# VHH binders against q68dx3r342to642, part 31

Target 1, 301 residues: q68dx3r342to642
Amino acid sequence: RDLCVVLLNGQHLEVKCDVESTVGAVFNAVTSFANLEELTYFGLAYMKSKEFFFLDSETRLCKIAPEGWREQPQKTSMNTFTLFLRIKFFVSHYGLLQHSLTRHQFYLQLRKDILEERLYCNEEILLQLGVLALQAEFGNYPKEQVESKPYFHVEDYIPASLIERMTALRVQVEVSEMHRLSSALWGEDAELKFLRVTQQLPEYGVLVHQVFSEKRRPEEEMALGICAKGVIVYEVKNNSRIAMLRFQWRETGKISTYQKKFTITSSVTGKKHTFVTDSAKTSKYLLDLCSAQHGFNAQMG
Short names: E, the ipSAE of ESMFold2; O, the ipSAE of OpenDDE; V2, 0.75 times the mean of E and O plus 0.25 times the DockQ between their complexes.

## First folded at step 17 (VHH; framework vhh_gocatamig_d2)

Design m03 (at its last look DockQ between E and O 0.91; V2 from the best seeds 0.84)
Fold by ESMFold2, look of step 17:
Structure m03 (fold): chain B 301 residues (1-301), chain A 123 residues (1-123)
Amino acid sequence: as target 1 above (301 residues)
Amino acid sequence: EVQLVESGGGLVQPGGSLTLSCAASGFTFSDYRLAWYRQAPGKKRELVAYITSGGSTVYADSVKGRFTISRDNAKNSVYLQMNSLRAEDTAVYYCAKETGYDVETGTYYYDYWGQGTLVTVSS
């Protein structure tokens, strides 16, 4: 049996395995192929409804594979089994990462999440990050290039929603001018600046999952952001999420699940906040994600 | 509708062995941690062992090397193999299901348990 693992550099890796193989076996093969050594930050995830769900290493592949995967060869199957190598745990400062390859992986995921609009920030920062990515790949503004001929595709550096709001022409001009005026950075130095900017963002390292209020209003949804610092409660309206509440771990007492319900209790006020998920398995996943992120935060202290 | 039914308790001599069983229903058994607790007469309830959904185990210091927790996801059952029993192991033993995560202690906690099964160790 074959499954596809998407790496952070965009490479699609075919991994040979059997139905009794575990996620851990695939993870070991993939991280060895990628020459990764600081493995504790990474995990394998599957995508469901545009959200990533990280898998435990003991999980059997047959438990999570799409229907038909075990009965059909990949070349004849319409149900491709795809996993993603992603960063699960985000350090507060890139200096805690010992290897340049690890910092490069953080850069790749953060850049991809910005472009795919999983990580939001304001227009000025989006433009700055686009220029830093340009510098990482191309270095200084091309001295030989003048006038209106573009030397880059705006879609590779700036998210589509910003291009739509500003127009492609204005984005091209603004990014080019910022690149022309920027200091001489390229390669790893530009990537480090990119990391420095993104680690200051409110949503840096936040793993976002859709939930609903226990007392829902029609047409509007909510989301939970789970990260090393705690839990963020978002209201979602018109594809835009707005932070409504933040729970730092020291302000959090107990987290519990019951069927599709996920409940956080404030240790400061004693108030319970309950959310509804699409399944009992999702509720349990969110609980385990909180436990994992809390444990990571404690290790960094 | 979470139900936990313990069995296998009884009277045993010091140095003897017993196997406790717990049949579970009302939840997706394979997704949750399971634990054994015990309560001796006049004492507080205490954790004996737990087993994660992935099969990792943790034991109280007083039972390490003598007790083994295990699970059978096909039978929705969790077991406690008790060897080298001592008088201090006399207690009602409870099977428990994970309820949540206590951020203040950094541990999972268990609020669902059955009616218990009595283990008496005496000569």
Scores: ipSAE 0.736, ipTM 0.858, lowest interface PAE 0.5, mean pLDDT 88
Fold by OpenDDE, look of step 17:
Structure m03 (fold): chain B 301 residues (1-301), chain A 123 residues (1-123)
Amino acid sequence: as target 1 above (301 residues)
Amino acid sequence: EVQLVESGGGLVQPGGSLTLSCAASGFTFSDYRLAWYRQAPGKKRELVAYITSGGSTVYADSVKGRFTISRDNAKNSVYLQMNSLRAEDTAVYYCAKETGYDVETGTYYYDYWGQGTLVTVSS
């Protein structure tokens, strides 16, 4: 059977496997191919409804494979099985990472998250990050350029929403000028500065999943952010997330699930906060993700 | 509704073997951790073993090397093979389903239980 794994650099890797293969086996194949180190930070995930769900290493592929995947070789778009290599655990500082390649992977992840607007950033910082990415790729502003041909595509460096608001031409001019005026910085140094800037963002390392209020008010969209530090409850309005509650691990007693319901119990107040997910599978996933993030935090502490 | 039904308990001589079974219903069996607990007379209920959804197993020190926990997802069942039984293994054995994660202890906890099955090890 064929499985496609998308790497952080955008490369699509075809992995041969059988129906009994595990996620762990695929993970090992992919990470070996990419010569990745510090594997503890990485995970394989599938995409559902624009969200990424990390997979357990012991899970058999047949359990998560799309319908028709077993009936290969007649592959249709519906039968395509695609997984994504992603950063699952985000360190608080890039200095904790031991290998340059690992730091680069974090850089790639965060660039993707910024561009795909999974990680919120204000306009000023977005432009700054765009310039840093240009510096990482091109170094200094290229002086020998043809005026009629931009030396970069704005969509590769700036989120679509900002391009829409500012217009592509304006973004091109502004980012180019910022790059021209920037101090000399390139390559790995530029990537590290990118990491420094992104690691200061409020949503850095936060894995966000849509949930619903137990009261199911149609007007209220909610999301849970799960990270190494704890759980964040967001209210979602007009594609903006507002942090309403924060549960640090030290303030969290129990996390439980019942069918579609996900519940956090405060260790301080004893109050229970219940959210509704789209399935029992999702609620269970969130629970396990919390466990994993908590464990990671404990190891890093 | 979550239901757990244990079976296989009975009287066995020291050194003997016994296999406990637990039939589960009311949830997606393959997604959850299952555990065996036991409670001896006058003692607190204690964890014997658990098995993750992925099949990883953990045992209490007192039963390591003697007991084996396994699961059959197709049958929605979890088993406890008990070998080299001792008098101190005498207890009511309970099957448990994962309920949640206790952040303070850093462990999963279980609130769903079966009725239990009695295992008596005696000469």
Scores: ipSAE 0.892, ipTM 0.949, lowest interface PAE 0.4, mean pLDDT 93
ESMFold2 (binder alone), look of step 17: mean pLDDT 81; pTM 0.795

Design m04 (at its last look DockQ between E and O 0.94; V2 from the best seeds 0.85)
Fold by ESMFold2, look of step 18:
Structure m04 (fold): chain B 301 residues (1-301), chain A 123 residues (1-123)
Amino acid sequence: as target 1 above (301 residues)
Amino acid sequence: EVQLVESGGGLVQPGGSLTLSCAASGFTFSDYRLAWYRQAPGKKRELVAYITSGGSTVYMDSVKGRFTISRDNAKNSVYLQMNSLRAEDTAVYYCAKETGYDVATGTYYYDYWGQGTLVTVSS
């Protein structure tokens, strides 16, 4: 049986496996292919409703595969089984990463998350990041570029929503001018500056998941951001999220689940905060993600 | 409603064996950690072993090599195979289901319990 794993560099790997194969076996195969050595930051995830859900290494592939994957192709419509190699644990500073290849993976994911609007920042920073990505790929502004002729596709460096607000022509001109005026920077050095900028963002390393209010009618859309530092509670309106409450791990007591409910208790105030998820499986996942992120934070001390 | 029903307890000679069973219902069994606790007369309830959803196991030191926790997700059941029983193993044994995660201790905790099954090791 065939499984597709999408790498951060854009490669799609076909991985051969059987019904007894685990997520861990696939993870080992793809990380070996990618020559990754600092494996603790990475995991395999599936996508549901535009959100990534990380899988435990002991999980059997047959438990998560789409309908028809276990069967011979001739018995049903082909449905590609796709997993994603993603960073699950984000270091506070890129200097903690020992290998250049690991830092490159962080760069690739953060760049993709910016472009896909999973990681938000203001217009000024979006343009700055676009220029840094351009420098990482092309180096300094082309010295023979007397006219403002395009040497890059805007959509590869700037998120679609900003292009819509500014127009493609204005983005092209602004990015080109900023590139021309930028300091000499190329390759990994530009990537490191990209990392330096993104690690300062409020949502750096935050894994965001949709939840709903328990008590309000109709149910208000909310989100939980889970990261190495703790948990962020967002209200969501018109696809815009606003942080309403933050729990550092030291301020967090117990986290519990019951069916679709996820509850976090402040150790400072004693207040319980309960959220509704789309399934008991999602509420359990969020609890396990909190446990994993808390454990990672302890190791960073 | 979460339900946990233990069985298999009884009177056993030192060095003997017993298998405890716990039938679970009211939750998606395969998604949660399951644990066995025990409480001897006049003593605090203590964790004996737990098993993760993926099958990884952890044991208290005094039972390592003698007890084996296992699960059968198709039957919604968790088991405790107890071998080489000693008088100190005499206790009421409880099956428990994960409730949540305690950040202060960095451990999962269990608030859903069965009624218990008595194991007596006596000559």
Scores: ipSAE 0.754, ipTM 0.871, lowest interface PAE 0.5, mean pLDDT 88
Fold by OpenDDE, look of step 17:
Structure m04 (fold): chain B 301 residues (1-301), chain A 123 residues (1-123)
Amino acid sequence: as target 1 above (301 residues)
Amino acid sequence: EVQLVESGGGLVQPGGSLTLSCAASGFTFSDYRLAWYRQAPGKKRELVAYITSGGSTVYMDSVKGRFTISRDNAKNSVYLQMNSLRAEDTAVYYCAKETGYDVATGTYYYDYWGQGTLVTVSS
């Protein structure tokens, strides 16, 4: 059987596997192919409802495969089994990463997260990050460019929502001028500065999942952010996330699930905070993700 | 509703073997960790072994090398093969389903239990 794995550089890798193959086996094949180091930071995930769900290495592919995948593959887009290589654990500082390739992978991940608006960033920082990405790719502003032809595509560097608000032309002009006026910065140095800037963002390293309040007020959309530092409760309004509660691990007692319900108990107040997910599987996933992130934090501490 | 039903307990001589079974229902069995606990007379209930959803196993030191925990997802069952039984293994054995994660201890905890099955090791 064929499985497609999307790498952080956008490359699609076809991996041959059987119904008994594990996620771990695929992960090893992919990371070997890409010559990745420091594998502990990475994971394979599938996409559901625009969210990424990391897979356990011991999980058999047949358990998560789409319908029809076990049968003779019909080359229909609907039957394509696609996984994504992603960063699962985010270090607090890029200096903790030992290999340049790993740092580059973090750079790629964060660029994607910024562009796809999974990681919130204000307009000023978005433009700055765009320029840094240009510096990473082009170095200095290209002086020999033809005025009628842009030397980059704005959609590759700036989120669609900002392009829509500013217009593509304005973004092109502004980012080009910023790049022209920027100090000399090349390749890896530009990527490192990109990492430095993104690591200062409030949502850096936060894996966000939609949840609902227990009272299910139709007007209230919520999300949980899970990261190495703990759990964040967001209120979602007009595509913006507002942090309402923060549970650092030291302030967290028990995390539990019951069917679709996900509950966090404060170790300080004893108060229980319950959220509703779309399935028991999702609630269990969130629990396991918390466990994993907590474990990571403990290891890094 | 989560239900766990243990079976297979009984009287066995020292050095003997016994296999415990636990039939589970009321949840997606393959997604959860299962554990065996035991409680000896006058003692606190203690973890014996657990098996993850992925099939990884962990044993307490007192039973390591003698006991084997396994699961059959198709049958929604977890098993405990007990070999080289000792008098100190005498206890009521309980099957457990994971409830959640205790951040303070960094471990999963179990609040769902069966009725238990008695294992008596005696000459």
Scores: ipSAE 0.895, ipTM 0.950, lowest interface PAE 0.4, mean pLDDT 93
ESMFold2, look of step 17: ipSAE 0.747; ipTM 0.868
ESMFold2 (binder alone), look of step 17: mean pLDDT 80; pTM 0.777
ESMFold2 (binder alone), look of step 18: mean pLDDT 80; pTM 0.779
OpenDDE, look of step 18: ipSAE 0.893; ipTM 0.949

## First folded at step 18 (VHH; framework vhh_gocatamig_d2)

Design n01 (at its last look DockQ between E and O 0.93; V2 from the best seeds 0.85)
Fold by ESMFold2, look of step 18:
Structure n01 (fold): chain B 301 residues (1-301), chain A 123 residues (1-123)
Amino acid sequence: as target 1 above (301 residues)
Amino acid sequence: EVQLVESGGGLVQPGGSLTLSCAASGFTFSDYRLAWYRQAPGKKRELVAYITSGGSTVYMDSVKGRFTISRDNAKNSVYLQMNSLRAEDTAVYYCAKEVGYDVATGTYYYDYWGQGTLVTVSS
């Protein structure tokens, strides 16, 4: 009956639907509400272990709903069925986006991914991005609080890990001073600069998922990054990921699954690279994500 | 162990109809694409139709409007309803399961072929 969809601006929408309705029906309702026109970049996802998994439009809601959702809503809302409106396909340059609302959604997701540490960059760039977000919201000239009053909450602009390293006081002072000294860049202009900076990051547009080595050793946690350009293989140690292999689509032959195994074959060397996932469903998902990202790349060519 | 078993073939006159069935086991049927292929004597095996996990269907041009692929996830079965049969439809028909994606062609590819079921269309 009741489904919560979290938008990129943080709003929670309650969507009424039949218990046998599809993800596509919800997607259409949500994107219509948000007045989005360039729909091909977006999808609905659920979150599992801090990773987003996109849903096909044909998927029935009852297949993914938590227990108890099929009965009428009771007075408790603690078992809410929640989906997320997210960007699945990232353009190589923001200029390819025709509508300001679409560019704004890209900005919102990239900002959220920076704050939630899904997209990594160095300290200097993190501070720059925080200032750009402040400029997008406040500008320099029209604010009555141009003086050094605390007018923002540091956690809304700077990731928690950087705040811990620098302290909240140092972050507040440094970001405020950088904002005060910046030119009057406001709204969409600041957001476009934010997009320009993030587009140049190595992991821009990369959808990262945990996998494990075929060798089955516990210390060999790995990840696959799937994006419009291809697949990146990461080794993960100490909560840090390091790119080990990169496959552009032109360098990729066949991608296959068998049970929990996901295999990618180099078309250049003929070598097969096999990874273990937590389930056959996850292996299938990664295959479909590769197919979708490859198709997106071909459309952009 | 993945298994696909075709049935329903036989001898039919031109203009007749047949329904082919494929019973599947050894995998989560509802998660994968299923396809029907056919191979006429002395010819290469060719794709006839496939159906996605969500029920979307694709057909080769020569069978559009005459053949219908469908699936029943509760019975782990995929079907091919063949109407208005022609002599050129004579072939062994095979059921197959998605196994991967071929980046060079931009298409999914299939395996775990059944033994096939013979369809003969003759007057």
Scores: ipSAE 0.759, ipTM 0.877, lowest interface PAE 0.5, mean pLDDT 87
Fold by OpenDDE, look of step 18:
Structure n01 (fold): chain B 301 residues (1-301), chain A 123 residues (1-123)
Amino acid sequence: as target 1 above (301 residues)
Amino acid sequence: EVQLVESGGGLVQPGGSLTLSCAASGFTFSDYRLAWYRQAPGKKRELVAYITSGGSTVYMDSVKGRFTISRDNAKNSVYLQMNSLRAEDTAVYYCAKEVGYDVATGTYYYDYWGQGTLVTVSS
């Protein structure tokens, strides 16, 4: 049976697997194909409601496969089983990464996250990152533009929301000019600078999931950010996230789940904060993600 | 409602074997870690072994090599095979379900205890 895995470079890999195959087996096949090292940072995830959910390596594919996946040939698009290779654990500094390919993967992940607006960034930094990406991918500003055609598409480097606000033409002109005026930085060096800039962002390495307040107002959309440093509680308004609470691991006692509920207890105040998810599966996932991130942080410390 | 029902306890001679069973209900069994605890007379309840959702097992030192924890997801059951039983293994044994993660200890913690099953090892 066929499973599609999307790599960070956008490549789609078709992986042959059985219903009894594990996520780990697929992961190994994919990482082997891509010649990836430092595998500890990576994970396979499925997408649900525009969110990515990492999978445990021991999980059998049959447990997570869409309905009808067992039935070949796949008659409907609903039967396609697609997984994504993603960075699961984000290091605090790119210098901790040992291999250039791993750094490149981080670059690709962050490029994607910025472009898809999963990682918040202000306008100034967005333009800067766009230029850095151009430097990484094109090198210096092309002086001999024989064709009156733009040498890049703004949609590939700047989020759609900013393009809409500034207009495509203005973004094109401004980013091109910035690129022209940029210092001689290209290739891997440009990627490293990109990593440096992104690692300073407040939401760097934060995996964000939608939750709801336990309080009777279903209208209050919230989100939990889980990262190596702890858990962040966001209020979501007008497509923006505002950090309301931060639970560093040192300040966190017990994390628990009950059905759809996810609860975090402060070790300092003893206060319990309960959030509602869409399913028991999701709440359990969040718990496990917290455990994993905490473990990662402990290893890096 | 989460329910755990232990069975299989009894009187056994030193060196004997016994298999405990726990039937679980009220949650997606395959998604959670399960554990066996025991409480000897006059002692605190202690972890014996746990098994992850993926089937990985961990044992306390006192039972390593003698006890085996396993699970059957199709039957929503967890088992504890106890071999080479000793007098010090005498206790009420409890099955438990994963409830959460304790950040301070870096470990999952368990709850939802059943009535337990008594294991007595005596000549």
Scores: ipSAE 0.883, ipTM 0.944, lowest interface PAE 0.4, mean pLDDT 93
ESMFold2 (binder alone), look of step 18: mean pLDDT 81; pTM 0.789
ESMFold2, look of step 19: ipSAE 0.755; ipTM 0.872
ESMFold2 (binder alone), look of step 19: mean pLDDT 78; pTM 0.765
OpenDDE, look of step 19: ipSAE 0.883; ipTM 0.943

Design n02 (at its last look DockQ between E and O 0.94; V2 from the best seeds 0.81)
Fold by ESMFold2, look of step 18:
Structure n02 (fold): chain B 301 residues (1-301), chain A 123 residues (1-123)
Amino acid sequence: as target 1 above (301 residues)
Amino acid sequence: EVQLVESGGGLVQPGGSLTLSCAASGFTFSDYRLAWYRQAPGKKRELVAYITYGGSTVYMDSVKGRFTISRDNAKNSVYLQMNSLRAEDTAVYYCAKETGYDVETGTYYYDYWGQGTLVTVSS
């Protein structure tokens, strides 16, 4: 049986395994293929509703595979089994990463998360990041160009929502002008500056998941951001989120689950904050993600 | 309602063996950590072993190599195989289900308990 693993560089790998194979076996095969040495930051995830859910290495593939993949391995669009190699643990500074290939993976994921609007920043920073990605790939601004024919495709560097607000023409002009005026950076140097800019964003390294309020406003959508420093509670309105409350790990006592409920207790006030998820599995996942992120913070930051 | 029912306790001589069993209901068994705790007379409850939903196991030092925790997700059951028993292993043994994560200790904690099963190791 086959599954597809999507790498951060865009490659799609077909991995051969049996139904008793673990996520860990797939992870080892994929990271060996990608020549990754610093493995502790990475995990395999599946996508559900545009959110990534990381898998434990001990998990059997048959537990998470699409219906039909286990019992009758026939290829259909409904039976495609796809996992993603993603960064689960984000260091506070890229200088803590020992290998350039690891820093490149961080760059690739952060760039993708910006373009797919998983990581928020304002328009000026979005344009700056687009220029840095251009510099990483192509170097400095070309001296001679064909008139009215751009040297890059704007959708590869700037999120669709900004292109819609500014128009493709205006984005093209602004990015080109910023590229012309930018310092001489290329390759890894531009990627490092990209990392430096993104590491200063409020939501850098924050893994965001949808939750709902417990009966204050039953229709009110919320989100939890789980990261190395703690947990952030967001109110979600009109497809945007606002941080309402933050729990640093030192301010957090206990985190518990009961069925679809996820509860976090402040160690400072003793107050309990309860959220509703779409399933008991999601509540348990969020608990385990908090445990993992807290452990990372204690060991590596 | 979470329910945990232990069985298999009894009187055993030092060096003997015993298998404890715990039947669980009221939750999706395969998604949670399960643990065995014990409480000797006059002592606080202490963690003996736990097993993750993926099957990884952790043991307290004094039982490592002698006890084996296992789970059968199809039967919603967790087991503790106890070998080379010592008088110090005498206690009421409790099966426990993960409740949550205690950030202050950095460990999972277990507030759902069975009634316990007595293990007595004496010559």
Scores: ipSAE 0.674, ipTM 0.836, lowest interface PAE 0.8, mean pLDDT 87
Fold by OpenDDE, look of step 18:
Structure n02 (fold): chain B 301 residues (1-301), chain A 123 residues (1-123)
Amino acid sequence: as target 1 above (301 residues)
Amino acid sequence: EVQLVESGGGLVQPGGSLTLSCAASGFTFSDYRLAWYRQAPGKKRELVAYITYGGSTVYMDSVKGRFTISRDNAKNSVYLQMNSLRAEDTAVYYCAKETGYDVETGTYYYDYWGQGTLVTVSS
């Protein structure tokens, strides 16, 4: 059987495997193909309800494969098995990354997250990041261009929501002008600056998942952000996330699950905070993700 | 409700072998780590071995090379093969299901237990 793996550069890689193959085997094939280094930062994930769920290397594909994947022709869209290569662990500073290719992968991940509005950013920074991306890809403002045709597509550099608010034409003009007025910066240097700017964002490296309060009605949407530093509890309102609570690892005692429930116990107060997920599988995933992030943090010091 | 039922305990001579079994129910068996604990008379309960959902195993030093933990997801069962048994292995053995993660210790912990099965190693 074949599965499709989407790389961070947008490339789709067809990987041959069988139902007994592990996620680890696929990961190795993908990373070898892409010549990736520092593999510890990466992971394979599947997408569910616009969220990405990282997979454990020991997991067999048959456990996560779409229904009918084994028995149906590969070309059947209903049985398409797609995984995503993603950054799982985010370093606090790009300087900790040893290889230029790894830094580039981080750049690609963060660009995607910003464009897809998984990582919140204010309008000013969004425009700045757009310009940095242009510098990374085009270098300096192109002087020789056909005046009738823009040299870039705004949707590739600016989130759709901002384009809708400002209009495409205004964004095009403003970003072009900003690019024209920008200091000489291009290529890898521009990517590094992009990383530097994004690493200062409040939600940098935060993997966000929808949850519900045990005490509140399901209509009140919440989210958990899990990252190397700990867990963040968000209130979600009008498509915005507001951080309500933060549990640093040093302030966290035990994390537990029971069926759909996910519970964090404060090591400081002893208070238990329980959230409800959509399934026992999801709650278990969140637990394991916390474990993984905590382990990563401990390793990085 | 989570249920764990241990079996296979008994009297065995030093150097003998014994296989313990644990039948599990009330949860998705294949999604959780499983462990064996033991408690000797007058001592605290201690971890003997655990196995991940993917089949990776970890053993305490005192049982390495002698004990083997395994699982059968189709049967919702976990096993402990004990070879070269010693007098100091005498204890009540408990099957355990993963409960959560202890951030302070950096380890998964187990609070779901069966009733245990007694293993006595004596000449």
Scores: ipSAE 0.865, ipTM 0.933, lowest interface PAE 0.4, mean pLDDT 93
ESMFold2 (binder alone), look of step 18: mean pLDDT 80; pTM 0.775

